# Ledger of designs, part 3: VHH binders against Manganese-dependent ADP-ribose/CDP-alcohol diphosphatase

Target 1, 321 residues: Manganese-dependent ADP-ribose/CDP-alcohol diphosphatase, of Oryza sativa subsp. japonica (Rice) (q8h5f8)
Amino acid sequence: MMAVTNGVIHASSREPLFSFGVIADVQYADIPDGRSFLGVPRYYRHSISVLQRAVSTWNKQHNIKFSINFGDIIDGYCPKDKSLWAVQKVLDEFEKFDGPTYHMFGNHCLYNLPRGKLVSLLKMPTDSDRAYYDFSPCPEYRFVVLDAYDFSALGWPRDHPVTAEAMKFLEEKNPNSDKNSPDGLVGVDRRFVMFNGGVGKEQLSWLNDVLQDASARRQNVILCSHLPMDPGSASFAALMWNYDEVMAIVRQYKCVKACFAGHDHKGGHSVDSHGVHHRTLEAALECPPGTSAFGHIEVYPDKLLLVGSDKMADTEMCFEP

## First folded at step 1 (VHH)

Design b10 (framework vhh_etentamig_d1)
Fold by ESMFold2-Fast, scan of step 1:
Structure b10 (fold): chain B 321 residues (1-321), chain A 121 residues (1-121)
Amino acid sequence: as target 1 above (321 residues)
Amino acid sequence: EVQLLESGGGLVQPGGSLRLSCAASGFTFSNYWMSWVRQAPGKGPEWVSGISGKGGSTYYADSVKGRFTISRDNSKNTLYLQMNSLRAEDTAVYYCAKQPYYRSSGYFDHRGQGTLVTVSS
């Protein structure tokens, strides 16, 4: 409810500090519609229409300062010789938005294009080939974008040392010959599949430094990752390999208020034992023609309010500032 | 060369039962998710059921849940579909389908020739 007395606007009618747009798992490809291995319909061509509606909706609002794309810009089933064209087609739609878009990698991006090419195409704000970074849209907030494929079997060339170590890690954790199968794995161990990844040691150290600085500056922090980092917010098989190591760093500080992710297309929301909100965003790919999954997040000193379209559920995420 | 050969189709009365088989060769059968897909006259393909490589997980379309059971025998490289309480709407050509090991998408890299199931009196 809104309340105004003597011309004074009470907390429930306050304007946000700013808002930002969100969309996940567009997974565009110019191929016929398909289904997931669980039988969920996938609308590869229609997903770009979801993005077009998102951009149009964000542009009609005066307070959307930027947008975040939570990865998987094209689908792994996109023919390899069409992948650059498909990425550019999707990026051309983001360019119609009246503000910057911050991007991250997903597994489907990495199936078709090498890391360095994606960092360049997605214009990640880094001074190197790193796919992790941070930014502050205002003094009170810091956004941290993680590279969830920093330690992964599919994020690097076949002969790269990281690929060799990640394959050895998967061999130790997953006894299946098909490392994309979680079959026989129990509980959270189902996450040890090749289409997931983790955060390497250098990135963990960088994260600790960023959070220490944010804490000293009294900033609220929002973590963004393609992969979910809480068992309550996603299917076990969709979790980041070392979400527990990331969260162990987060728990040393009180500044992190929410973690946003894609990857698990049905979405989810949980509040962990430390009070951190985890919100997995519903995928644009799995919207039937005429429906959508995108939203915007209104940012307040003491809460985030996700306002979603159709399949993306509205979510209020309150915290102590 | 991947080969998938379906059998067990035929004419059955409403309420009856039928068991379909798919003999697989040319790949390590236990490493791959397998599915049954059907195509009824005048309709596009419809995914029916799926099973994980070791058989620990099974999934069904809402239209068949509780009536059909997917199973596999990895020692025989054979996929099965036990169909109970058959209805006229189950009339279709049933295809055995192999999923690519690297994808969570419903795309199939190989399908068999199909076996016809007709449910009528």
Scores: ipSAE 0.000, ipTM 0.281, lowest interface PAE 14.6, mean pLDDT 88

Design b11 (framework vhh_ozoralizumab_d1)
Fold by ESMFold2-Fast, scan of step 1:
Structure b11 (fold): chain B 321 residues (1-321), chain A 120 residues (1-120)
Amino acid sequence: as target 1 above (321 residues)
Amino acid sequence: EVQLVESGGGLVQPGGSLRLSCAASGFTFSSYYMYWVRQAPGKGLEWVSEISTSGRYTKYPDSVKGRFTISRDNAKNTLYLQMNSLRPEDTAVYYCARGYSKWYGPFDYRGQGTLVTVSS
């Protein structure tokens, strides 16, 4: 938003058009602290305190109009019979924010609850049980939220046709008996693990239509996904299975300026060969007591500025509008 | 056994219309993207139209956009192609095709085809 003094808009006194809050991988569970496979400490109970600090911080700041939760709201280690309670506990904290929260789900959400229940609980703005959607907070910007588990081994009931197809896909791509292991896979092929997923053909067609419309309206597009979509922004093992198909559609249009994701807890940032920014957000789950990982993004006509807390790095993302 | 049976082809004058149908059996029709593809004499397969599982999303190449309309009736396991403003260059065998999967190629199975001849 440009500052106005005595009715005059001052371009040299740039204020953002709006700002929005971001947080990823809260992965709350009422269980003792643990560690990742690589030995990184995980603070399952403390992660909700990170969210509480995020909400308090967003409520004290000017012009934060909404927030986006980048998935994995509860951890897969959450007891199955406590999963609905745990999701509601975290959602109750988001409700304390003075604005709407836009949600997506990740692998840990889907370990414990079916997608239809999550779409309902997370109040996704869809007319169906679809977990992908778009919204425009102002005429100049469009946000597109992808369902990164639309094609996945874990995102559908065990006996669902999509589950069968995804398991067949993993058997063809990953020779390991443990399909969650990338062992022996080289480069970006390490992404072919069961805790990842991809965007199905119907969603790819929908994305193309949304971007064509956004391009016609001269909107800047911000693409949001639980899974990262650029090898420079995340560990290869954390990448969306068909990030290359998503990006092939994106590259047909000049309107997509940035892609934000969670899932890879250490975070990352890259600019791809077509000038699109890819920012993977640091996880709330891996913050020891006294530290945080959340931020807000200031939105300008020609850039995004991520202002992070503690573990979440400040990031400036400039582009041609 | 997967079967796709096309019908509705024939001889038509330039500027005329035809409606093709494809009866699907042996698989869950509503779970697959469906396609119409064509092959003119001495040419390779050319994609003509694409429709999503629900029918909400359709796609066409520029050569037929605005003239052809793909649709489906999942309750009847039937795919349709409405062809308007036909041209001599639309002369081809038209095939109903099933998508292989969400990830592998545009189609994995096609029917025997139905001949469309557009002649002055």
Scores: ipSAE 0.000, ipTM 0.166, lowest interface PAE 16.4, mean pLDDT 87

Design b12 (framework vhh_enristomig)
Fold by ESMFold2-Fast, scan of step 1:
Structure b12 (fold): chain B 321 residues (1-321), chain A 120 residues (1-120)
Amino acid sequence: as target 1 above (321 residues)
Amino acid sequence: EVQLLESGGGEVQPGGSLRLSCAASGFTFSKNYISWYRQAPGKQREWVSTITSGGYTNYAESVKGRFTISRDNAKNTLYLQMSSLRAEDTAVYYCARLGYRSSWYPYDYWGQGTLVTVKP
């Protein structure tokens, strides 16, 4: 591109350090189209076509180094006996991308398949049932992927101590007999519903250690989670249970520049009081046939630029390096 | 200010019983779930039992059937009734109000602990 400086026309050649692909809430299932509880149309079969277009688009870009899938790979309405097949069908589409894909899971994945199987199927770069990790695509940037269901009622077997503790937590916070209902809850307390979750003590400790190390290395950090972590970026009912604990750790460091999430299908964007960008990605599931929601993020030393398709809005996220 | 103060620890013989108490102040006790944890010398702190605001209780497998957690909301007090005590129950017992199972955040409140020694 051309720019004028001091009355002289100059060619601009500032390139991103790298780019990466993003997609959220594919929620594939081989079932008829439906609607959310709020009446929003859901296109369970067409969502895989959105992913196919995403992969084709990323493969045509010269500098897409990797992609991130922001969770909910299949829908909870997928028949239980077909869930493994459905996950593999979606993963086969990601395998057509010319780079690695980094995965996390959401509530819909966990409705149908146990945690250990999902960690294995999604090839999370961990050597345990742990679903949180970090990676650096270049010296200047660190990516941190959180397990938003580490403390949750649905992320573990029914007889697991974490499930019992999370159910006790929900009983204390949400008086409704249906714990998936936010009825009567006020403001951000509407987040205390069973389809959300939080980050456990060990993961919070790990996060602090990662951010301390990233800060010492002068890296910019991008934080990824299925669940949103800022009230300005999503519906209150979609927020991570303990987003405030995660953000209290983040706010001790200047290195975290942006948080990306799925889960709230309409998407959103906010800048919090500490200058951290929060971008909730529009869902692939809610795209009518012929439309899409995916993008790529161009990474610069002082900004991120989300270039979206159709429903996914372009977003410029500037920060102090 | 939030405070949790444990009492009732002491020395007992195997097969004996003890009742621990935790006096809570500085928050709305009746609206919070509260837990007992313990730590034996040289070992990691382990969860023992929890009671919710609604009275739902849960227990670690090692203490199930032997320990009973209860609460008195009028007195802002949490209890742990321990029976059939074993040498391996020897530990410092802590009352805790945890924010999402985290010790990082200012919502995590721990008492100072009370020592239980089961001597043969």
Scores: ipSAE 0.000, ipTM 0.121, lowest interface PAE 17.7, mean pLDDT 86

Design b2 (framework vhh_8ghr_2)
Fold by ESMFold2-Fast, scan of step 1:
Parts: sequence; C-alpha cells; structure tokens
Structure b2 (fold): chain B 321 residues (1-321), chain A 122 residues (1-122)
Amino acid sequence: as target 1 above (321 residues)
Amino acid sequence: EVQLVESGGGLVQPGGSLRLSCAASGFTFSKYYAIGWVRRAPGKGEELVARIYPSGGYTSYADSVKGRFTISADISKNTAYLQMNSLRVEDTAVYYCARWGYRGSYYAMDYWGQGTLVTVSS
C-alpha cells in the first residue's frame, strides 16, 4: 500500500503527495425542481444526494486528506425560516466525511443567512467574522481561500457602509434597473451584476502578504474562490468584480499555480498568459437524479490532476518548469 | 492543556514484539486531528512511522515498517496504540507520539509527547 502524509511520500514517486475532495454549488433546498434563467434544470433536493455520493467516494479512497466546498451550500430559494435547518442538514452530510471540510461563501448562502452566522456554522478557521483564510496541508503547498463577497451589495446589512459603496459601484457600472441583469453590457463588463462581488482593500493587502510569505517558503499556492477570476474559465457574467486586481497581485509571484472556483454551473478551464490554471467546477445542483458532479484532486510537486465524476471533467493541470 | 503521554517502551530481542500506548488529554479524538508515531534513531533523522485518523480509521505506514507495525485508536479512551511485531535492531529509537492539527494558517504537527525508548538488542 502507498502512503502519503504531510508531503512525505512513503512509496513510489508515482503517488500524489496528497489528494483532496472538491464539490461546488450544492444549493440544497427542500423545494420542487426549477430552472435557471436560460432554462437549465435545477434539482434542489437531489443535490444533497450528489454530496452523499461524494462523501462515500472520498471515504472509500485512502489519501483524501481534506475536502473543499466551493460555496452555495443552500439555494436562495430555500424558505428563509428553513435556511438554518437546511444548512445544518448539508453540514451533517459533510460531517460524515472522514477529514475536515474547508468552506467559502457563495451568493446563495448570503441571500438567506448573515455573514457572522455562516462563518460560525461553516467553522471557518478565523478568529473573527472574517471569511478569508489560508492553510498548508504540507510544507510544499499553501491553500488560500478568498471571500469573494467582501465587497458586495448582498454580503452585508442594508445600512452597512460596504453595501452603500457596492450599490454606488453597481449604479456606475450597470445602467439596468435590475442590477442582476447584464443586458446591454459588453464583454467582461457583464460581470457587474449584483449576484457577484469582489475583494476589498484589506483582503487584497492580506493576500499580498500571504503570497510574499509563500514565495519566501518556496510553496506552491492554490487559490480558492466562489467566483471565477479568468475570462477564459467562465461566462463573463460570472466573473469576480475585481478579478483584475486580485490577478495583478498574483502576477507578482510565481508561486500561484491554480485558481479553483464554483458559481458558473457548466464549469470551465483555462490557462492564463502567466501559466496559472483556472478551473471552474461543475455544479452539483444541475445533476439529474442518478448523476453527479464532484471529484478529487491529486496533488503532485509539478502538477494537479482533477479526477471527476460524471459531469465533472477530468483535468490535468501541469505547472510551468 | 494538551498532553500526549507515551508508555510501553523497553528492551526486546530481535523478532520480538512491543505495544506502545499514547494517552491524549486536553482534546478529543476527532476527524480534525491525526495521531501518529515519529521515531528518532542515532542516525539523526526523524521518520514518520505510522499515522491514524481515529474517526475514519485511515492509517498510513513508513515502507520500513509495513506488515510489521499496526497503529490503532480507542476513541472512548482517547488513546492510540502502536503494535510492533518482528522487531529489528534498526527499529531501535526513541518513539514520539504526535498530533497533527490545524494551527490557524496551516495544518501540521503541533504537539509531541516526551518520547519512549525502544531498544532491540540481543
């Protein structure tokens, strides 16, 4: 039997350093099935069965060290008075996984529950209501989880200064009366819709400090966000508002190898002009009964290999030398 | 206060067996913690011998001990064990019980026991 722990390989170099599970956009709700604006079927109740299959599969594989949930744990259509129960129901399924799960916010989580409650429920490894953090499963790797709703119209109370600034920002960028509509916006400007968000100044400064430290330690960095950060990896309307500012910081360091996201349910993959891989994960919500979208990522010194189920495509992400 | 207390070390002949115990206090065995054994021989290097995630029963072993050593955990007693069979002179080392936990910005070994000496000699 092959064994890998904390970056120490006890078997052949053909084995990964470690593996981790991934799932995105479960968006559970105890409501009848629906459809997206573009008519794609959404299976609100079946999505938890996708998660149950994910956990069972991860538990049967040795070497899955942790899992990452890429946000939107419940759907915004979940009745508000049932939202806490629905989140707990989904979290109870993650608890059946034999390792820890690292969580992030999605827009649908924030529609129904306040930020502080979600940080507590999702057990984010922070000592405040801060929803961004980092961790190292081994000395060679650093994982950075961003709060993509740090600067947003929906991530804070209606009378909060951030909400006021974000609404002003949307008024300047999007002329539509319905700020969730990208109608008439061109190219990447279609991202300036209310269901997206961005990274605030404090988080940008924190990210720079983390990447400087990771670079000094010669670590490979994997960046995780609910919102995609490359136009080649997702629909323009799904992109983080200030992905360009985040990537400007990333570009100063050679240590960031891949960015993973949810939010754009059809998924995607691109390699940007600086060799960073961008992988948007296919949503659990849009899997018909009996099908799945989840996977695990095998981590190597020189590449990542996403091994997906059904709708989640296998993806090899080789690092530049 | 987190403590890991080893017991069961001693002198044994080649081919013999020993069982090490690690009693944990100040935290509860859960899926957020791995418990393992690290040894240090006179050769200077530390070697991760075995590790277990108690809640999941997942185990890993160094190639040098596979088939000879077995790690286990009793969650109700908050105690981990290392059963060492077919012992060799090269297994002579101080054996440390260690915990892997989340530190707030990375996941690493954060606590160690005092160590217990295992001497395999004729």
Scores: ipSAE 0.000, ipTM 0.149, lowest interface PAE 18.3, mean pLDDT 86

Design b3 (framework vhh_8fcz_2)
Fold by ESMFold2-Fast, scan of step 1:
Structure b3 (fold): chain B 321 residues (1-321), chain A 121 residues (1-121)
Amino acid sequence: as target 1 above (321 residues)
Amino acid sequence: QVQLVESGGGLVQPGGSLRLSCAASGFTFSSYWMNWVRQPPGKGLEWVSGISWKSGSTTYADSVEGRFTIIRDNDKKMVYLQMTSLKTEDTAVYYCAKGRYYGSKSYFDYEGQGTQVTVSS
């Protein structure tokens, strides 16, 4: 049954307000299959078949209004001279979806292409100088997409001041000669590796302003980031460098209900001490031929229901609106 | 609660000028691209112009470039379309739209009620 409250139509627990598609870490490349650092198989060519199945599935659903790509559209092992071709090949598949796709970038995107080119290619709804933004698909919900590489060694030219400051930060936090190694780092400090990044001060201020506005409008907020922001939802080595600063802002408001991320390919789910759900999405890259990892999220006034395919686990995320 | 209210349309002779206005409410206006789109009689929607949240970027359809100017006032939460050198082909219902035009495909979260522009002699 549908109910009307304050002039807004609310779904019963059986009918969602809307749904949206999700996929993470496609990491397409026209190269032979490989393995991760920890020996997990990676299927670089098959990952685009996972996306094709996702788009076909979303197009058959009644209420899929948009989709979100959680970053790493191509793999860092993609040949540099083929990177534009590979990105376009993947984007052509997203274009077959009957609705908009909202994008963010990850470390593998930034290995091969400069930040400004990616913002343009991925058609982020922002001025060309920023890779973070927000949108509202209905009055009750606001989506906030963070740039997890705003403060990083990857997102800027080699001679850029941010690159220099990020490299100095990594030298102070990580004594290894290979800054992509967490060897000898303990607990959450294992996150201080070069393939991660953080949110700069300007973006933190912007986030505070967005959440203050969303709170005043009584909206539920969903945060989207390539990097996970809770130790319970991902390997310590996969966490955003300053997830604690982002979450300190979030904790000032009651409007944020869930944070979704990619990057840690095995996925995960936690509920933090403030009741915020953290869901890390399983990677499309690590699906053997014939299997998938994508889903859709059904949005209700008091919960989100992730309906996953094969490797992506179904997840119910209940909250107080 | 997102509302877009267009005004300023009317009957004008070829070569004339009109200024369309769009009053926005119910969202953080200064955080979104705003657009004008139009629907000529018996045809589909076509995108006309877009402006970034701080007016740092403006884009125009080839058919209107040099003749139309999109302007925003974030303090007043208004978007304007200044139309000059109007042609009979500009006859359409004009809509204000929240979101960004992506070239081959437009992605708009909300559209207004529209305002009629008729260009005839």
Scores: ipSAE 0.000, ipTM 0.131, lowest interface PAE 18.2, mean pLDDT 86

Design b4 (framework vhh_etentamig_d1)
Fold by ESMFold2-Fast, scan of step 1:
Parts: sequence; C-alpha cells; structure tokens
Structure b4 (fold): chain B 321 residues (1-321), chain A 120 residues (1-120)
Amino acid sequence: as target 1 above (321 residues)
Amino acid sequence: EVQLLESGGGLVQPGGSLRLSCAASGFTFSSYAMSWVRQAPGKGPEWVSGISGSGYRTYYADSVKGRFTISRDNSKNTLYLQMNSLRAEDTAVYYCAKWGYSSRYTYDYRGQGTLVTVSS
C-alpha cells in the first residue's frame, strides 16, 4: 500500500532540491534462510530482490541523484570463498541504478573481507584505504560518511595495534567471556560488544575540521554511519561505542541536521536535545518474500522527508536551516 | 584458550538417528548462546539450530525443524544436537559455534567439527 493519504495532509507546493535513495543491511548470501540470535527470520537470498526493487523504483523517479548503502552488503554467514562473488553480485545490482551509490561497510562485510579490499570494491571516494569521506551534491548540503569500525576488534588484522587496543577496551567495558554478549550490562553500556565499533582520534579530528568548514559555508550536514548514534533511535546494544564523542563534536556546530544509520534491523527514529534527527533504517535482510525495506529521501531547505517501502516507515524530519 | 570439541558423528542409514555433543571450555558456557552450523562437501556453512544461554529458547532452520532437537547441560559445559529421521542431504561436517546478536560465524568461535555421513 502507498502512503498517498499522508501526502494530502502535508502537501508541499515546493519541489525538493534533490532526492537520494537509501537501503541498509542487504546482507546477501546464497544460503538457506536463517534467524537472528533473537529468532527473527532472515531471508539471505530474497534480500537481493529487495535491492532490485529499490533500484527499479529509484530509476522511475526523475529526481533521485544518488543512493547511499548503509553497510552490510553481504552476510557474515556467506561462505568465505564466495564472498568476492557475492559482493560483486550485489554491486552489479547497484550499477543498474542511473546514478552513483555511496557505500560504507558494516560488521558483516568485515567478517568476510579485509578493509582495504572493501574500500577498493566499494569504490569509496578516497585516495587511500581510508573508509570515511564527505561529498556535496549541491552547495547547500554536505554528506559525511563515517567509518564506524575505525576503532574496532573486527575491522583490522588480528596482529594489528588497533585490534589489540579494541580488545583491551572491550575487556575493560564487558566482563563476559563472549565479548559479543551484552548479558549483565545495563542501559547504554550494552553497546560494548565486539560486533560494534567506534571512531578513532584521527577521524574525530577530521570530522571536526569538516563540520567547521561546512558551518563556515552555511551548509546543512547529513551524517551517515553504519552504527546508530542516539539511544532513542536504536537498541542500546546496537550503538556506536563512542557515539557520545562524535555527538560532542556535532553539538559544537548547528549545521548537522540528521544522522542516518543501519545495523539495528527493526529501525528507529529520535530527535536529540539539540534538534538533530536520528533515523535508523529498517533492514532489507528481514523482509519476507514479496516485501521490501528501502526508500528515498526528499531534501528540502528546512526538512528531510523519508518515503519508505513496506517495512521502512515514512519519516518527516523538520529543522531550522 | 577458548575451545569447542565436537563428537558423535559417523555413518548412518537414511531414517536413522545420531546425537552430537560439543564440549566447551575456556569461557563461561552458561552465559553464552550456542549454535550448530553444518558444511556439506563443496558448499558453504549453513546455520542449523540455536539455543539461549539458559536453554529457555531454541531455534531451528526450516530444513531440520521437527527432526532435530538442540539442548545443553550447563553443569557439564556441553551442547547437544539430537538428529532424527536423517536424510542424505544432512551429510555434512557439523560444528558447534558461539551465537551472538550478529549471528556471526568465525574460526575463533568454531570447533574442529564432526563428520555425519547419511548413506545406504
């Protein structure tokens, strides 16, 4: 069913500046259907059909200028020896879209392929193996894509210094023998699990510089991350390890209007104390055959309007420019 | 130091039964959810079944539901898989694995495996 009745109530005489497509947690694998730890069905093969419907839908819209994939292109259960093939299969579907796709990686991507290979395969717009970047589709807007696994136990080789530091961090924060278990942790401390990560010092400094520049140019900023950064927008166990450090930088500026994420498959939405919208996108992976979770976001000077399919809820995000 | 050791595999005729065991050590077994994952010759890993740390909740792949039963004995740090009405397509190496929110499967969380061959 279409959400046409909502459009009548909030009908705008203004066209958006542009629109962009969104999809999260495709987690494709050529394996039988499975379940999450909590028993939610996962449709590993059908998830690529969700992406195919997304691309077809975006191509029928005259104003979709680009799309953003919010990470976890393939599932961690994808066989290691099939992972390159599976990533290419998913990327081939994105290539059928009539515009560029901006990618980030999630935990499931990193379970199967090394960081440098993913940056190259996903064609991240960076001159290095760095997985964070920014772009401006028009003078009024800046998009910032964070590497949520910059400081993580799973994003680097086993002998890498970052892996050692992240494991020490997890040992200090999480007393469980299994660092992927939040059992016994309370509130937001449940986020200190191995399948999450955080933003390192160099990336935090880079973010501050980007936001200072965006503020000077009077741009609205949209921040994109695989991991959610507000407790109101996601399960506590799905939050970025140092979301509080990222948001402390954001709150020094008025330019950031919204943060979008994947990772928590049920989705969510909150507005923080500074008026920043946090929208966690519903996963493509958990859509039964014949259903979808993808959308497009219409960008206006004073709001964002997420128009979702089936499981992805329509969301209006108003702000002061 | 974390170790998972599977046993109980073997050759069985179609329609037969086997009980697999997994002895866990090096971690607080009762605090962690566990899974059985199998890998057939020439194919990738397939999730079979999962059980919560307490044993209260169990989950099964549709291909094995009604035929396989997962259980655990936390006093013995042991995970079990009772396999009934076995079929040729159940032929695989069976691994016990740690279960998490990400449904992650890695070498760090997998034992050596036990081979189950269903053939007449």
Scores: ipSAE 0.000, ipTM 0.175, lowest interface PAE 15.0, mean pLDDT 86

Design b5 (framework vhh_ozoralizumab_d1)
Fold by ESMFold2-Fast, scan of step 1:
Structure b5 (fold): chain B 321 residues (1-321), chain A 121 residues (1-121)
Amino acid sequence: as target 1 above (321 residues)
Amino acid sequence: EVQLVESGGGLVQPGGSLRLSCAASGFTFSKYWMYWVRQAPGKGLEWVSEISSSGYYTKYPDSVKGRFTISRDNAKNTLYLQMNSLRPEDTAVYYCARSPRYGWTYNFDYRGQGTLVTVSS
């Protein structure tokens, strides 16, 4: 609980200001179970049961104000003629939650459906042209949701200028004939694969403006992206193409306390050299029947506490107020 | 027609200062990231500075960081580069450049004719 004594703001609450639900990489499809390129089992039909358990669990709690879906609502293997039905089926499950859900999209969403249709279906709180936005659930906190496919080879129509530039970028960075292969790439350069993307220049400028405003208002900022933005929190091949540019803007301000992402299904957690927490959430898709990966985050003035189910690890993320 | 016209170059002694200007026309200047790039005799293009559409975000390579300042006046469609503590190695033709509005590359779709900066005794 924040208190003001002799003009000094004190933060030392054991009761959260609020809590919010989190889930990543549901990747639903009405197809037989499969495996990842690394041989990890994928449970395409069971993933919606994980979401159903998440919603039921969040609804039984008195303090879950909203939830965030970290992208990849359906799988790229979902038949294209069933993709709209599959997205609607998953959205109908989110609708059973007693609060709003804030969405972003991932590579698997974009494989099957046009960008504009997804922004509309997911009811992103932006103008119709944008998939990035911010919101404040209380005066002390600001949430910023990035569009990690703003600059990407797969996020725009084939004839779009962004697609042409992204394909040229990948040709320059990745010598493989299959641009989804990181083979032969070293260290963080393994991120230059087609299933990743980055933040365009207009979005970087917008992010700087939002962080400047949040800093002036003395808000704590939580940054959300489908793609991870720290090498310590994820496999190098799962990193956002220009995570370094995003973090260069973040480092000009002290207000960003944590970055949350999906995409790397095994999850991860790191604290970078500037004290920012990076938490990659474990995927719902890779839960065997009877197990789950979802959680809720308790928000305090000086920390975040992720309380996870089964495969999603509990994580305490402390910071300077 | 997109046009970028640089001015303000000249001969200056080491340790001196110059301010370059770029007049932009034929597009909505306030919607584009802008750049200064330079080319020394016999060398390739080198990125010198960048500025966001709003002017709040700027970036510099280590070779000029702390010495050069990029700025813009969106009402006047003009880009500036303030160059302080100039060194002989700063001698180059300086170009005002625009990148495509969307994308994350130093791939410039338009560049001016350049202005020559010579740092010499």
Scores: ipSAE 0.013, ipTM 0.420, lowest interface PAE 8.1, mean pLDDT 89

Design b6 (framework vhh_enristomig)
Fold by ESMFold2-Fast, scan of step 1:
Structure b6 (fold): chain B 321 residues (1-321), chain A 118 residues (1-118)
Amino acid sequence: as target 1 above (321 residues)
Amino acid sequence: EVQLLESGGGEVQPGGSLRLSCAASGFTFSRYYISWYRQAPGKQREWVSTIYSGGKTNYAESVKGRFTISRDNAKNTLYLQMSSLRAEDTAVYYCAAHPWYSRSYDYWGQGTLVTVKP
């Protein structure tokens, strides 16, 4: 019944500093329902209804300051000549939300549209084709959005140096003729598949600069990425190629409290050995008609509380500020 | 034919200074991101600092304000100026050269030992 903050005893629950909306893997397409390569049903048209319910729900709450879309806004099966239309249709639904939406892209976005086009369409707050950025909704919190496809075989032209290096990397790590197959790979090495990617050296350096600044300002940091970065929070085959390099930087600081991701549609949650929470969000794409997967996160000085809808599990994430 | 050769290590008293060098040959040095790493006895190898081809620098929190990384592309040489040295800075220091947007570091030096004696 009682809570103590700053040495003051409160008889009622603390109010959050703010809340923000979350949704992942909408993967909209105007095509008949299908299945993943693993046989999981996919509801390409219904996924936009999940987003519409999310926006309606967020708009009914007075303290939702912004929302974050965790990537894969349209599906790779969307016809190429309809991809711009499909992205705009989904963005029009986000526009009905009473606050800003922060976007990242995933592999399905990059299957259909080039990187520069997506940065522009998704209105990423950058002055370049850079798809990583940070923002602070209040003095106590810093949000960092990573580009998980910065080093990847996707989203760059076929003759681009990054594409060449990424293909060489996959050839070295994955002996399969189909580089999207993890067959025969052991443990976390199953992540070395073409639909994943990693963070390049310039972005790793930028991340270190941001975390140093956040630490100096005594901010709590939330990392956002399309790809998961902890083996306990997702299938091994869904992990970022160099999550270990990202986490090596994170571990030099005490300010990072949680990492949120999409991509692994069943979701997950883990706390790593350094106390950082990793939460993979359940996909909107795999919700049968009439069900949803979205939520909002209540932000406190010493915890995050994810309040989910239907398939998205409620999650309490406590930490030392 | 790639070689990285560190030098400049030695024994130093707390609060002292050392300058490490890494001489590179056999590749286009100016196109690589180049880093200093260190490994203390019985501990894991840790990143210390990186310098990019354009001169941008980055540092581990533990060394920021005390160490300065620099490069001389004409000499194919990387430097680490170390000041205000502490006992915890005792380690073998390695330079590493890596290509742009590569997950792995292509080339590692053999290391140079720095010992800070209380």
Scores: ipSAE 0.000, ipTM 0.143, lowest interface PAE 16.9, mean pLDDT 87

